VHH binders against Phosphatase IMPL1, chloroplastic (IMPL1). Designs and how they scored, part 3

Target 1, 311 residues: Phosphatase IMPL1, chloroplastic (IMPL1), of Arabidopsis thaliana (Mouse-ear cress) (q94f00)
Amino acid sequence: VLSEVSDQTRYPRIGAKTTGTISPAHLLEVVELAAKTGAEVVMEAVNKPRNITYKGLSDLVTDTDKASEAAILEVVKKNFSDHLILGEEGGIIGDSSSDYLWCIDPLDGTTNFAHGYPSFAVSVGVLYRGNPAAASVVEFVGGPMCWNTRTFSATAGGGALCNGQKIHVSKTDAVERALLITGFGYEHDDAWSTNMELFKEFTDVSRGVRRLGAAAVDMCHVALGIAESYWEYRLKPWDMAAGVLIVEEAGGAVTRMDGGKFSVFDRSVLVSNGVLHPKLLERIAPATENLKSKGIDFSLWFKPEDYHTEL
Below, E stands for the ipSAE of ESMFold2; O stands for the ipSAE of OpenDDE; V2 stands for 0.75 times the mean of E and O plus 0.25 times the DockQ between their complexes.

## First folded at step 1 (VHH)

Design h13 (framework vhh_8h63_2)
Fold by ESMFold2-Fast, scan of step 1:
Structure h13 (fold): chain B 311 residues (1-311), chain A 121 residues (1-121)
Amino acid sequence: as target 1 above (311 residues)
Amino acid sequence: ELQLVESGGGLVQAGGSLTVSCAASGFTFSSYWMGWSRQAPGKERELVAGISSGGSTYYADTVKGRFTISRDNAKNTLYLQMNSLKPEDTAMYYCARLGYSSTRYYEFDYWGQGTQVTVSG
């Protein structure tokens, strides 16, 4: 349904209100260059033969991930030598006194990459004092024999772009007409079983739920308006930093899965087209509160110890 | 409850040898790829060795030819034999259960508390 965005329920904005001494345009230029440079490394690897053994695929994934990361780090360090960088599994590089924290995922959707399945991305976000300031995601599309890329970008307050064109979330106002996305961590705990129950419930009431396997891609698809929502437990900052800003700047809503104000260091995310957000929370928020009562930890994680935030 | 408990770490001289062990419980050990990762202060965690349920092995270039991974499925135990140790091998060593995740091909879906290996020289 086509309706006015101003008529929708609003949630607290997560994007940085200011970017300090570095302009949003300059941050955007560098996040785009960083993501593009990493994506060029990944593109060189997409047509390499896949060995069916675990070792062969693991080597290809590890080599590609590390080469992409090195390429991205070089771009960031060359442009901002004093900025702080957070890589996967909590690796921290640079000056902890910096207000700027780069959250880098050099290859999101490594299982999809390993199989040549066309749903993976390079994701680069930069935070200012804990809040997303600029973002770029390079999505890989097509698959074997027709690989290509689609580039997403955003700045806080600047709107979201796909291949240089403004994008906006869908105007779908009923769950019964929605295409939803979720993902699952590998740990089969109460959060996993709860999300399997949500998957079943939402499958029954929507047009379908997809499990595509790349968080940044999933969030960009919400921003592009080709899906209405994405939610997942146990995502790390590098999984979320770019995608959440792109969704918000495309007119979407971003919260924790309990409906609270989101930070990149939270362990759950619900992104949507905004108008469906309250309807999704009616089912998701009670399930998430129940997990807290069962002892599932939702405290902030992977926030660098000395990193100054205004969260 | 799934448990991985490492033992055997300690202080060794450069050029020496050390074996670390991992006792696994709470899952079907024989069905999983198992591995050893290490993390030195200020460095990111790296996978140094892996072994499949069928006994196929992987080694990082930094340890290839010096380290040997093995498993005893009857005892639910994973081993890492470390030879020709260098000061650069100083790290906390973690036993890990390796799996396919929805987003990460080689993601650790569980790891132990770690055992410290210090190589002086």
Scores: ipSAE 0.007, ipTM 0.283, lowest interface PAE 9.2, mean pLDDT 86

Design h14 (framework vhh_8h63_2)
Fold by ESMFold2-Fast, scan of step 1:
Structure h14 (fold): chain B 311 residues (1-311), chain A 121 residues (1-121)
Amino acid sequence: as target 1 above (311 residues)
Amino acid sequence: ELQLVESGGGLVQAGGSLTVSCAASGFTFSTYAMGWSRQAPGKERELVAGISSGGYTYYADTVKGRFTISRDNAKNTLYLQMNSLKPEDTAMYYCAAGSYYDILTGRYDYWGQGTQVTVSG
């Protein structure tokens, strides 16, 4: 484990400074229960036959995603009936006046799940007035014949854990020694082309760039210290809410890809071990500014209309 | 067999309106996310609108305020109403279907053959 003292003051912290009337510990208990309950549903499906037909694979993915979401929603509603929930499909349920917003990804890495490739997760985060308060990610590892899980968790100000063990980001201070991660959307627009160019550039100057296909897993790998950074354009709140808190509480840094203060509702994220963050921004921020000059919209998205935030 | 069949394209004058539709069969339509993408000659394919199984909608900035996506689950039909059309909207419009959460990633598993929309000025 590395020292807790990384330079977290260099970039504004995103974690909630208070969780109101509900303690961080209580939020953590429920967020962990919700993520584990969803993961139990997914685990029941990991050994189902992978039908090669498009319909068979899509049915398995859709059924598993829906069942996982239903299980997570039941846990959240049973414990906090008046809280607001944002699901992966962008559906919003609950009390719009609530300070607590649950951001749920019931199956992150659906292509990996469909193929039985061991990089997918259940991700549950809860925000207090727009800021991450507690998080849990259950990562699926091993693959066919040896499936297992690894559980990540964090509370704002409480540090980050993996399977009950305290974790910290790496101390790697040079891009040339870094293992980096990125992801891509399916639409081939200017943001996609720009990130392909960043992928090429960073592949040439680092130990390599991975494209694993599950944002929550990617962020947890940065928090665990086995990768130095993850960035991606156009992630949604449910892709990010849990992972960004886990990284920050492990001593990492979180900003937009232009270097600005991050919100879960922003359209870009750069997650790192902190030490490398300025070096990564030297290459990423100009590319992101160029996208803005081309008219790409980076305004906030998926923030519920009546949800009050302290951003 | 899952099938998506687009219709309603055609030639329209700038400033006009047009509605394209997509007839879906071979799956439980109400459970799938649906979307519309377009591709103009020499350009990349662009996701213009998406709608979740629960009715949540997404619009690309290029069409926001002008286009409206809707679905009729009883008829297994997806619609895109296009208002204030511009010559720049000229493209082949493709209907898409995917897992109910894919409206926002642009990840759709199935695509139709497309319907041509031409906007003259």
Scores: ipSAE 0.000, ipTM 0.130, lowest interface PAE 18.1, mean pLDDT 86

Design h15 (framework vhh_8h63_2)
Fold by ESMFold2-Fast, scan of step 1:
Structure h15 (fold): chain B 311 residues (1-311), chain A 122 residues (1-122)
Amino acid sequence: as target 1 above (311 residues)
Amino acid sequence: ELQLVESGGGLVQAGGSLTVSCAASGLTFSSYAMGWSRQAPGKERELVAGISRSGSTYYADTVKGRFTISRDNAKNTLYLQMNSLKPEDTAMYYCAADYRSWGYTSPDYDYWGQGTQVTVSG
């Protein structure tokens, strides 16, 4: 009994143990404002006629992504002019000597946004010395003619919220009763084929595996308790920084897909409700070790060269 | 399975110094918060020092300023340097490891060694 309770917290925490000179509450205020401001830009665009734009749907996506990014950057820079920012495609802006690194995804789930499918988000996380300190994700729900948003947030040690209410991961303790989520990158290599085999295997033994196409949304759904796990190879820091903190603060577990200690700069993530984590690793960890033996690179990536980390 | 083996205990005169060591094997040492607890005859086990994965330290008031905890992740070894030893420091000293904490933890550690005896003569 006591060992069962202790097992729920068995994995190393990824959240920052301190936020330095800036309070968690102040970081939360700014991360929420940044995500909200980006989401307002995205909401303007969800109702634009896609067939009537001169440049087509791809330009709408690109224009929306860039406008959301600019809006988020303005909020961060206005509040913390000396902080370092990492955006999509590895773009670095700001003071490389800062302990604070903002990881932003101004439009997660661009294909879903392009089609009006209700699974995309604005995701903003801030790290302190490499560890997630505060996070906010604004999820788009409903779809055409009924668009709305849900706001997720967390601070390290402060718990997770959805629309101002405390949230927690599910208590589902059997894979056979689990709803699982995964995603796939654009490169069709050994990691892609391995994850397709995991997708097939877990589909056969669970209630099903979803491929929704927005990592931040997927992680928030685990934190909210409406799915039990999410895993994916080759996610970038901006895909993960906010979602992993929200899951951990909702009582979930976060590791690499080999079961090792996770950092935002790792190339794999396994997120779960905690109690299922060892059961998932029994199948996922050997597959990941096999990829390493085939020469797939799992070294840290997109970590800014001058950014000091306590990983 | 993590194995912890303490060494370096023995007899020492009051006012003297002694270093005890703990060698860890079987798991990734750097993933664990580590601690030193002691138990004297007829007393409860008490945490005297702790060290986080990142090197942050804790000391019980009874030993603060006299004991120093340190870790060498390359050698998978935990150390406790004990200075200005008192007869009251006589105890069995136990190495402990906790996977769940980034800081130091209480007596609810995951793994414990068999202990090394430290005796301080007056």
Scores: ipSAE 0.000, ipTM 0.100, lowest interface PAE 22.4, mean pLDDT 86

Design h16 (framework vhh_8h63_2)
Fold by ESMFold2-Fast, scan of step 1:
Structure h16 (fold): chain B 311 residues (1-311), chain A 120 residues (1-120)
Amino acid sequence: as target 1 above (311 residues)
Amino acid sequence: ELQLVESGGGLVQAGGSLTVSCAASGFTFDDYAMGWSRQAPGKERELVAGISSGGSTYYADTVKGRFTISRDNAKNTLYLQMNSLKPEDTAMYYCAADEYYGSGSYYDYWGQGTQVTVSG
């Protein structure tokens, strides 16, 4: 395409080109209600006692996650009884013949939630034939004594909103002026070591790299323009489905960490403000290609068995 | 003090069946999502089967229709029944206990593993 050939910063869009028989506005209404309903459950739990023992922390986290998930599922099922839902741990609910797949993270940033650290969220995205169609993320801010929320939303082609106001990515055009974000999985393998080297390298050449611990929050901060980029290996669909659409609709770029076209079923994501994307890929893409040469698997994962996609 | 202890691995002929088990302790087992991952020589670790606290299951495409994950909450035990085994199923099999994935994956817990070897 001429627009992609002439614009060196343009990357393939990930958002759905159509939403079929259900309008983007209707999907947005339900995705916002679902995320809000889950967030109300989480808000009721934020001031519960924090225990330093393993048992006390895991009970609060598990109870809150289950209650938030149940609340979100009720909203989705009430509005679209025939849609397919993918939750944490790869649990699949509903009709696999549906073109609509809901990717739900009822409590993103569970370690942060457990400690009362103000970086966690409820994240709800809906895909149409594998492509993000609508999204909402409710971010928890403030922390102990001053908890509050900030709501992000987007539809494919509709732009991105924060608390009802249109948002856009930053205009920062140099890595040395950028604030970057990344995350790390628990497994200390070649992907972890590679990303630790990227963290070291980017910390040295940018204004700093944050590791906040909630992927949906991290992506929303890029969309809001308060950070320039976020990248991570081995995120699952429920980690990414909402945040990637919000970034793209805020004017950002979304690719795999090798620079290829992104799908929520991919095992790496790089989101940015667009203008920095090629500069970030100069360092990130070779590192990711090296991981492939070492045998790290980047094939699609967590795609429901019978779910039809246009990927 | 969360502990996961796998058992039941061994050598099995192609086309055969094997069940591996995981004994869990130190946490409220019936509240946790449980899973089985495997790692073959020269490959990264992959999740092959998962089961929620409520009993919903997930299977990787490579094992779907052949493997069955189940849990016994009264015994705090997780099972993986493996049928129609292939040489490609040869791997160290790890029991996993997870509350959440994504940024929550920092709460990933794994056992020491049990070796499954499938001969031709």
Scores: ipSAE 0.000, ipTM 0.171, lowest interface PAE 16.9, mean pLDDT 85

Design k01 (framework vhh_3k1k_2)
Fold by ESMFold2-Fast, scan of step 1:
Structure k01 (fold): chain B 311 residues (1-311), chain A 122 residues (1-122)
Amino acid sequence: as target 1 above (311 residues)
Amino acid sequence: QVQLVESGGALVQPGGSLRLSCAASGFTFSSYAMRWYRQAPGKEREWVAGISGSGGSTSYEDSVKGRFTISRDDARNTVYLQMNSLKPEDTAVYYCAKDYYGSGRYSPFDYWGQGTQVTVSS
């Protein structure tokens, strides 16, 4: 008889097998401090007056993003002066041969932040030889007049926490009972149109598909068990590094959208509660293979040459 | 390629003096402000002193002001910290740091050396 296995053992784990000379607990302490420090900068800015003009909103976003990044980088550099940082173009900042690479999004969901919409986050992940080792995401909730945060964290092999409590993905086993999440890049290319068709199809067969606009938040919601899956084409490493580890450590599955082994340096991701993963891939994988046949391949898009990886 | 190598740390008695050196390479030394920090056992790393790229201005943490003097020798790519009237509470590993583009006191892109141990005790 044919049987379907739909849990984390079905798909290769992406978390680092070891963290080398620095303990997972020490990496977690610094990742949490870095994310918290950035989030304190963002929280100071959430109640600042917002100009209704394009220029005024852009200045608030840029100033907040820059200040949050500076605060996060200060924590990282004070604790690990020789570690590498992933730059905005996917290049490596730093001249060391360190196995540790920091992937930082100081303000994920900038459009939501600009409008005061409660779906944005500070996301900090550290990779060991290309694989996620420790992660923290500080999610902003509530919105105007009631801003608060949730703190997510994980280490490779250590499980996932939300506000100090262990979390696990949902046990939902049918797409018709699933709440799904996706996102869209700004380029209206074949990947965009393909994902619009997936959005339409999944909206018809599920409880609904959300488009919240912050990848780290979306992945943390899957880890928390309040959504069953998130997928998106054209992401960057700093969008994914922390969230994918948090999902995996909460018992979820993480793959490329073609079902292959995921790397943070890919430009697409499918995360799920595990049990739904093969059912989602039945629809998503053929669409992604069609994109490859058209010359659109998201595999290892941002893989750096000056960083030692064991992918 | 930025490299900072601290030296001069030693065991000294209270009231003693010590001069620390930091040899810099991998950047245009004369164009950057340089700073000294210290970290005592069980405490966070704290700023001690700073000197501008031109050498024309210096700054100090209040507890060391009047006792410590920062200076530089651009011909030798070296920054110095002269420490006088040393106290047991000055016991720490001392680090030098390069300012990123001469930015403020605490730069997130500071480069650190391995440090040099100063112990003030009889």
Scores: ipSAE 0.000, ipTM 0.086, lowest interface PAE 19.1, mean pLDDT 83

Design k02 (framework vhh_3k1k_2; at its last look DockQ between E and O 0.03; V2 from the best seeds 0.00; counts 0 for: pae E 22.3 > 2, placed apart)
Fold by ESMFold2, look of step 2:
Structure k02 (fold): chain B 311 residues (1-311), chain A 120 residues (1-120)
Amino acid sequence: as target 1 above (311 residues)
Amino acid sequence: QVQLVESGGALVQPGGSLRLSCAASGFTFSRYAMRWYRQAPGKEREWVAGISGSGGSTSYEDSVKGRFTISRDDARNTVYLQMNSLKPEDTAVYYCAAGYYSRGTYSDYWGQGTQVTVSS
């Protein structure tokens, strides 16, 4: 049976109330197997030489993305033939009548992967009626000559784990003692410029702001308690679905960057250790409202049209 | 030459327990996910349980969850299936299978099977 995160959280829970007709243990087993199977494809690729042309590196990234996705899909389809799958590399697969939607990022942190910089992951989340029900992220660490992985996982109400051991967000209660993380999209648009200003402002008042380049990894680091918060505009469902559940199940808070209730189909996310969330929003929420006043679109996106949700 | 050899199949009464073993040779055991399948007379072979190459991830078919446990001993190149609270519907030939971890759930190697019969 699912257990609950504390009733005293300041923000609405984002995880599913149940895993539906599939038990939490079974769903967790398959989501972990899927993420680990994709990660084996990525592990084979990380040992390939980096002394090739830029076009060769781009092809390596694309080929690895596709192969990881294919491996993940095989696991999901073998175990759940009728589930809906949303993968950025393969689009929408399955029947919209399913209550289960798999959000797959077969390689989060593609620039880091291309360079051999040890901050990238495979991220697999499954939603039940629109809310995260189970998640796994396989993080790559170590770097060239020393590659290794660790596995984060969670079920709604079941807590968060790293390599089978329960984890919890940090207890840091002041921004001036916090390590923060953010990210930036490719386009230098108004959302990008706004976040550059947030980055500048927070570096002045915290222990530092990291721009590590892998959203799922960043959220897992908040859940692990080694960083206090992560925010970013314009992420897609496959970037966020696993990480947000892992943070919530580790005792953290999850909202949109305007402070509103988060859905994996939203265009912004703020995760934190919880206690810092209101202080972070004091600057982040007004900046986000300013973007809305400029006409920046924050409506839901990438939700399959006929997928039944409880949102 | 690759070999998977199952053992431990027997006739048992309902509610009984059995432990199946599968001894592996001819490949790097720690690199392979190990799986158990079963096939009842007149039915298709169905997946029962799986364990990753590292042993850190296990999975089970719904009808056996809480009753069956898969485990592996890499020092002995052996995978096990502990079956508790056996029911007549568990009667089948049980097969051990191995798949290279990066190839998803497809199994590259199969054993010859061991018979499990649950009857009064």
Scores: ipSAE 0.000, ipTM 0.095, lowest interface PAE 22.3, mean pLDDT 85
Fold by ESMFold2-Fast, scan of step 1:
Structure k02 (fold): chain B 311 residues (1-311), chain A 120 residues (1-120)
Amino acid sequence: as target 1 above (311 residues)
Amino acid sequence: QVQLVESGGALVQPGGSLRLSCAASGFTFSRYAMRWYRQAPGKEREWVAGISGSGGSTSYEDSVKGRFTISRDDARNTVYLQMNSLKPEDTAVYYCAAGYYSRGTYSDYWGQGTQVTVSS
């Protein structure tokens, strides 16, 4: 099959080829329950008073993140007591010999949450031998006076859903008709400066570039077909694990920003609707290669030492 | 009014040791993950080590694992980086950073940095 051979050669599939002894349906059930349970904690906090002092606001964010994480961990542990969970700062909870690694972001877009800006999410992904197996993202929409949620999910080979309905990436085939998304980390280095130039360049040639501040939401918007691409340097595994699977299962493409095969332990991601991927790489890949030539480190990170991967 | 102030940087010979300190003020220190980064001349700012807000989890860049140890003292609002078996390639300005319980991507605070030079 020519199309399958072409897809495998150009943009290798990142989703797990098998989920081992646990069925995709069972992984999906638990990942959805985990994300929903965390989102219920976050929803309780969205209408809490926003203090005028920075300290009061940061405490609300931190407490909400902790409570959401505790709720998610309880669901995962009740269903899979022996699975690995990637915790804070790459700490590992559970059995290091497990093939299953849970990558959890209990409150993606903390600055947006702090301000009541409607672009934040709960993101839960599970990897099998290093490759995304199942994912769910609960996006917060509406904002003050009208908060609601939208639920995304996917299994490797199973397609992507939004509120129980199949979704697909857009068919937009020209950058000049594209809505693009990017993000910026807190390291103001050569990668940050390079991405600011990419932001300027793509703003000039597309319908616009958004900087919304929640990586999981940004990737889900590409999967839903309301944006054509998202790219960012220096995302951590918990920022990416769920969203990349949802994009791939919606028919999108996922690579490193140099065009190489992606893993959730890589330090760059480019997701797109597939059709625009080569056009985006024409500009992004040379910029990323230039960063490598300057000595910028793109080696894998936050991969647990004893975790067996088939990348 | 958030401040992070690094100290402890020095010139040291290969194989030597240094302990870096970062004093924090203006936020509830115990609720924040703390991290160390470094930047050598002409290179990108590299993540070195992290410690969770609870202090129960630590993580390290592969090149420093087994040589560097991150720790925190919440009573003193201070994070430390113990650096052993130093190599010339460890020469850099070292920065500490604070993040919201390890998930705050756009709300991190940074210090001014402290210079570490490993040379004979």
Scores: ipSAE 0.012, ipTM 0.423, lowest interface PAE 8.2, mean pLDDT 86
Fold by OpenDDE, look of step 2:
Structure k02 (fold): chain B 311 residues (1-311), chain A 120 residues (1-120)
Amino acid sequence: as target 1 above (311 residues)
Amino acid sequence: QVQLVESGGALVQPGGSLRLSCAASGFTFSRYAMRWYRQAPGKEREWVAGISGSGGSTSYEDSVKGRFTISRDDARNTVYLQMNSLKPEDTAVYYCAAGYYSRGTYSDYWGQGTQVTVSS
């Protein structure tokens, strides 16, 4: 009998239980190709001379972002013309009747990119009925005069890979020995302020908290086992869809900041190596309760209208 | 127990047509998407086509688009692959598959396969 048995000892899985009509291997192939194609565009741009003026840098970022997304879209549309796409730059494209939704961030970490600071990425994920089915993140590493990339990929139930090798989250079981990562959005709202307090607290009790500037990269670092956790508020689906699958498939845990089941359309995310997850949630709980008491909105957002989900 | 049994494979000439069938048992057939795969000698198994549980969505490998049609009959617990305009490169053992998810892992049930040979 075909079964959908979940591990009750773990947090609810977020990965798709099936890839529907398309094989996992084919989805992965196209996701990887799409991310790679976008990354090639970004690589060409990162090696170009940068105008030192504000306008020049802004234009470079915008042009690169748009060009990367266009290249990714071309790959996706060539293979799956009827799939729905949610891109950071292009918005929603396609038929909402599709079970498949591609979440695309063509350049995650635009500030880093603009400055030539390492830690930005191309992030491509595909959802089946709202759950991540396949993902690829191409991270840019090194820096000026030594740019390189490493590629993360995953399918739901298929494990996580970095440069074709299986990766796993760390086994660190104490917050005191953990390196943590967080991010901040541009809006200085209550969530931002709360996260600043969390940043302070966790900086005090851990080995440190990094603020790298690219959500997809941050999650991949957790999946790679070089960091133990990442959390952030108010991310968009294209920021999270790929990274959360990669973390889960690397053996990590993914939840909302309140410990609830995560959707890529949520306004908060906590990922970890799994072992630390309960301890992290315990520390975060007072802050979460405070936000909720203030009536801060944690409802789903950026979900396309009429897109069918099994969340 | 889940069982998938393929049939319909044969020797045909280029340009010919075949219809493959896969009879399913041991699970609620209408709830699951079904897929066809094929494996040529010396090559890896490759995805060919898929159909959703409702039958409302179909997908195809690029090389078979316009020539192959996947369909299903839920009353008979059977998935079909109509193959038209067959080419020598379509020669392979064809398998049907049903996916399942258990204990955090995605897997497929497979049939025994049916041999399709396209030759003049």
Scores: ipSAE 0.033, ipTM 0.392, lowest interface PAE 3.5, mean pLDDT 90
ESMFold2 (binder alone), look of step 2: mean pLDDT 84; pTM 0.845

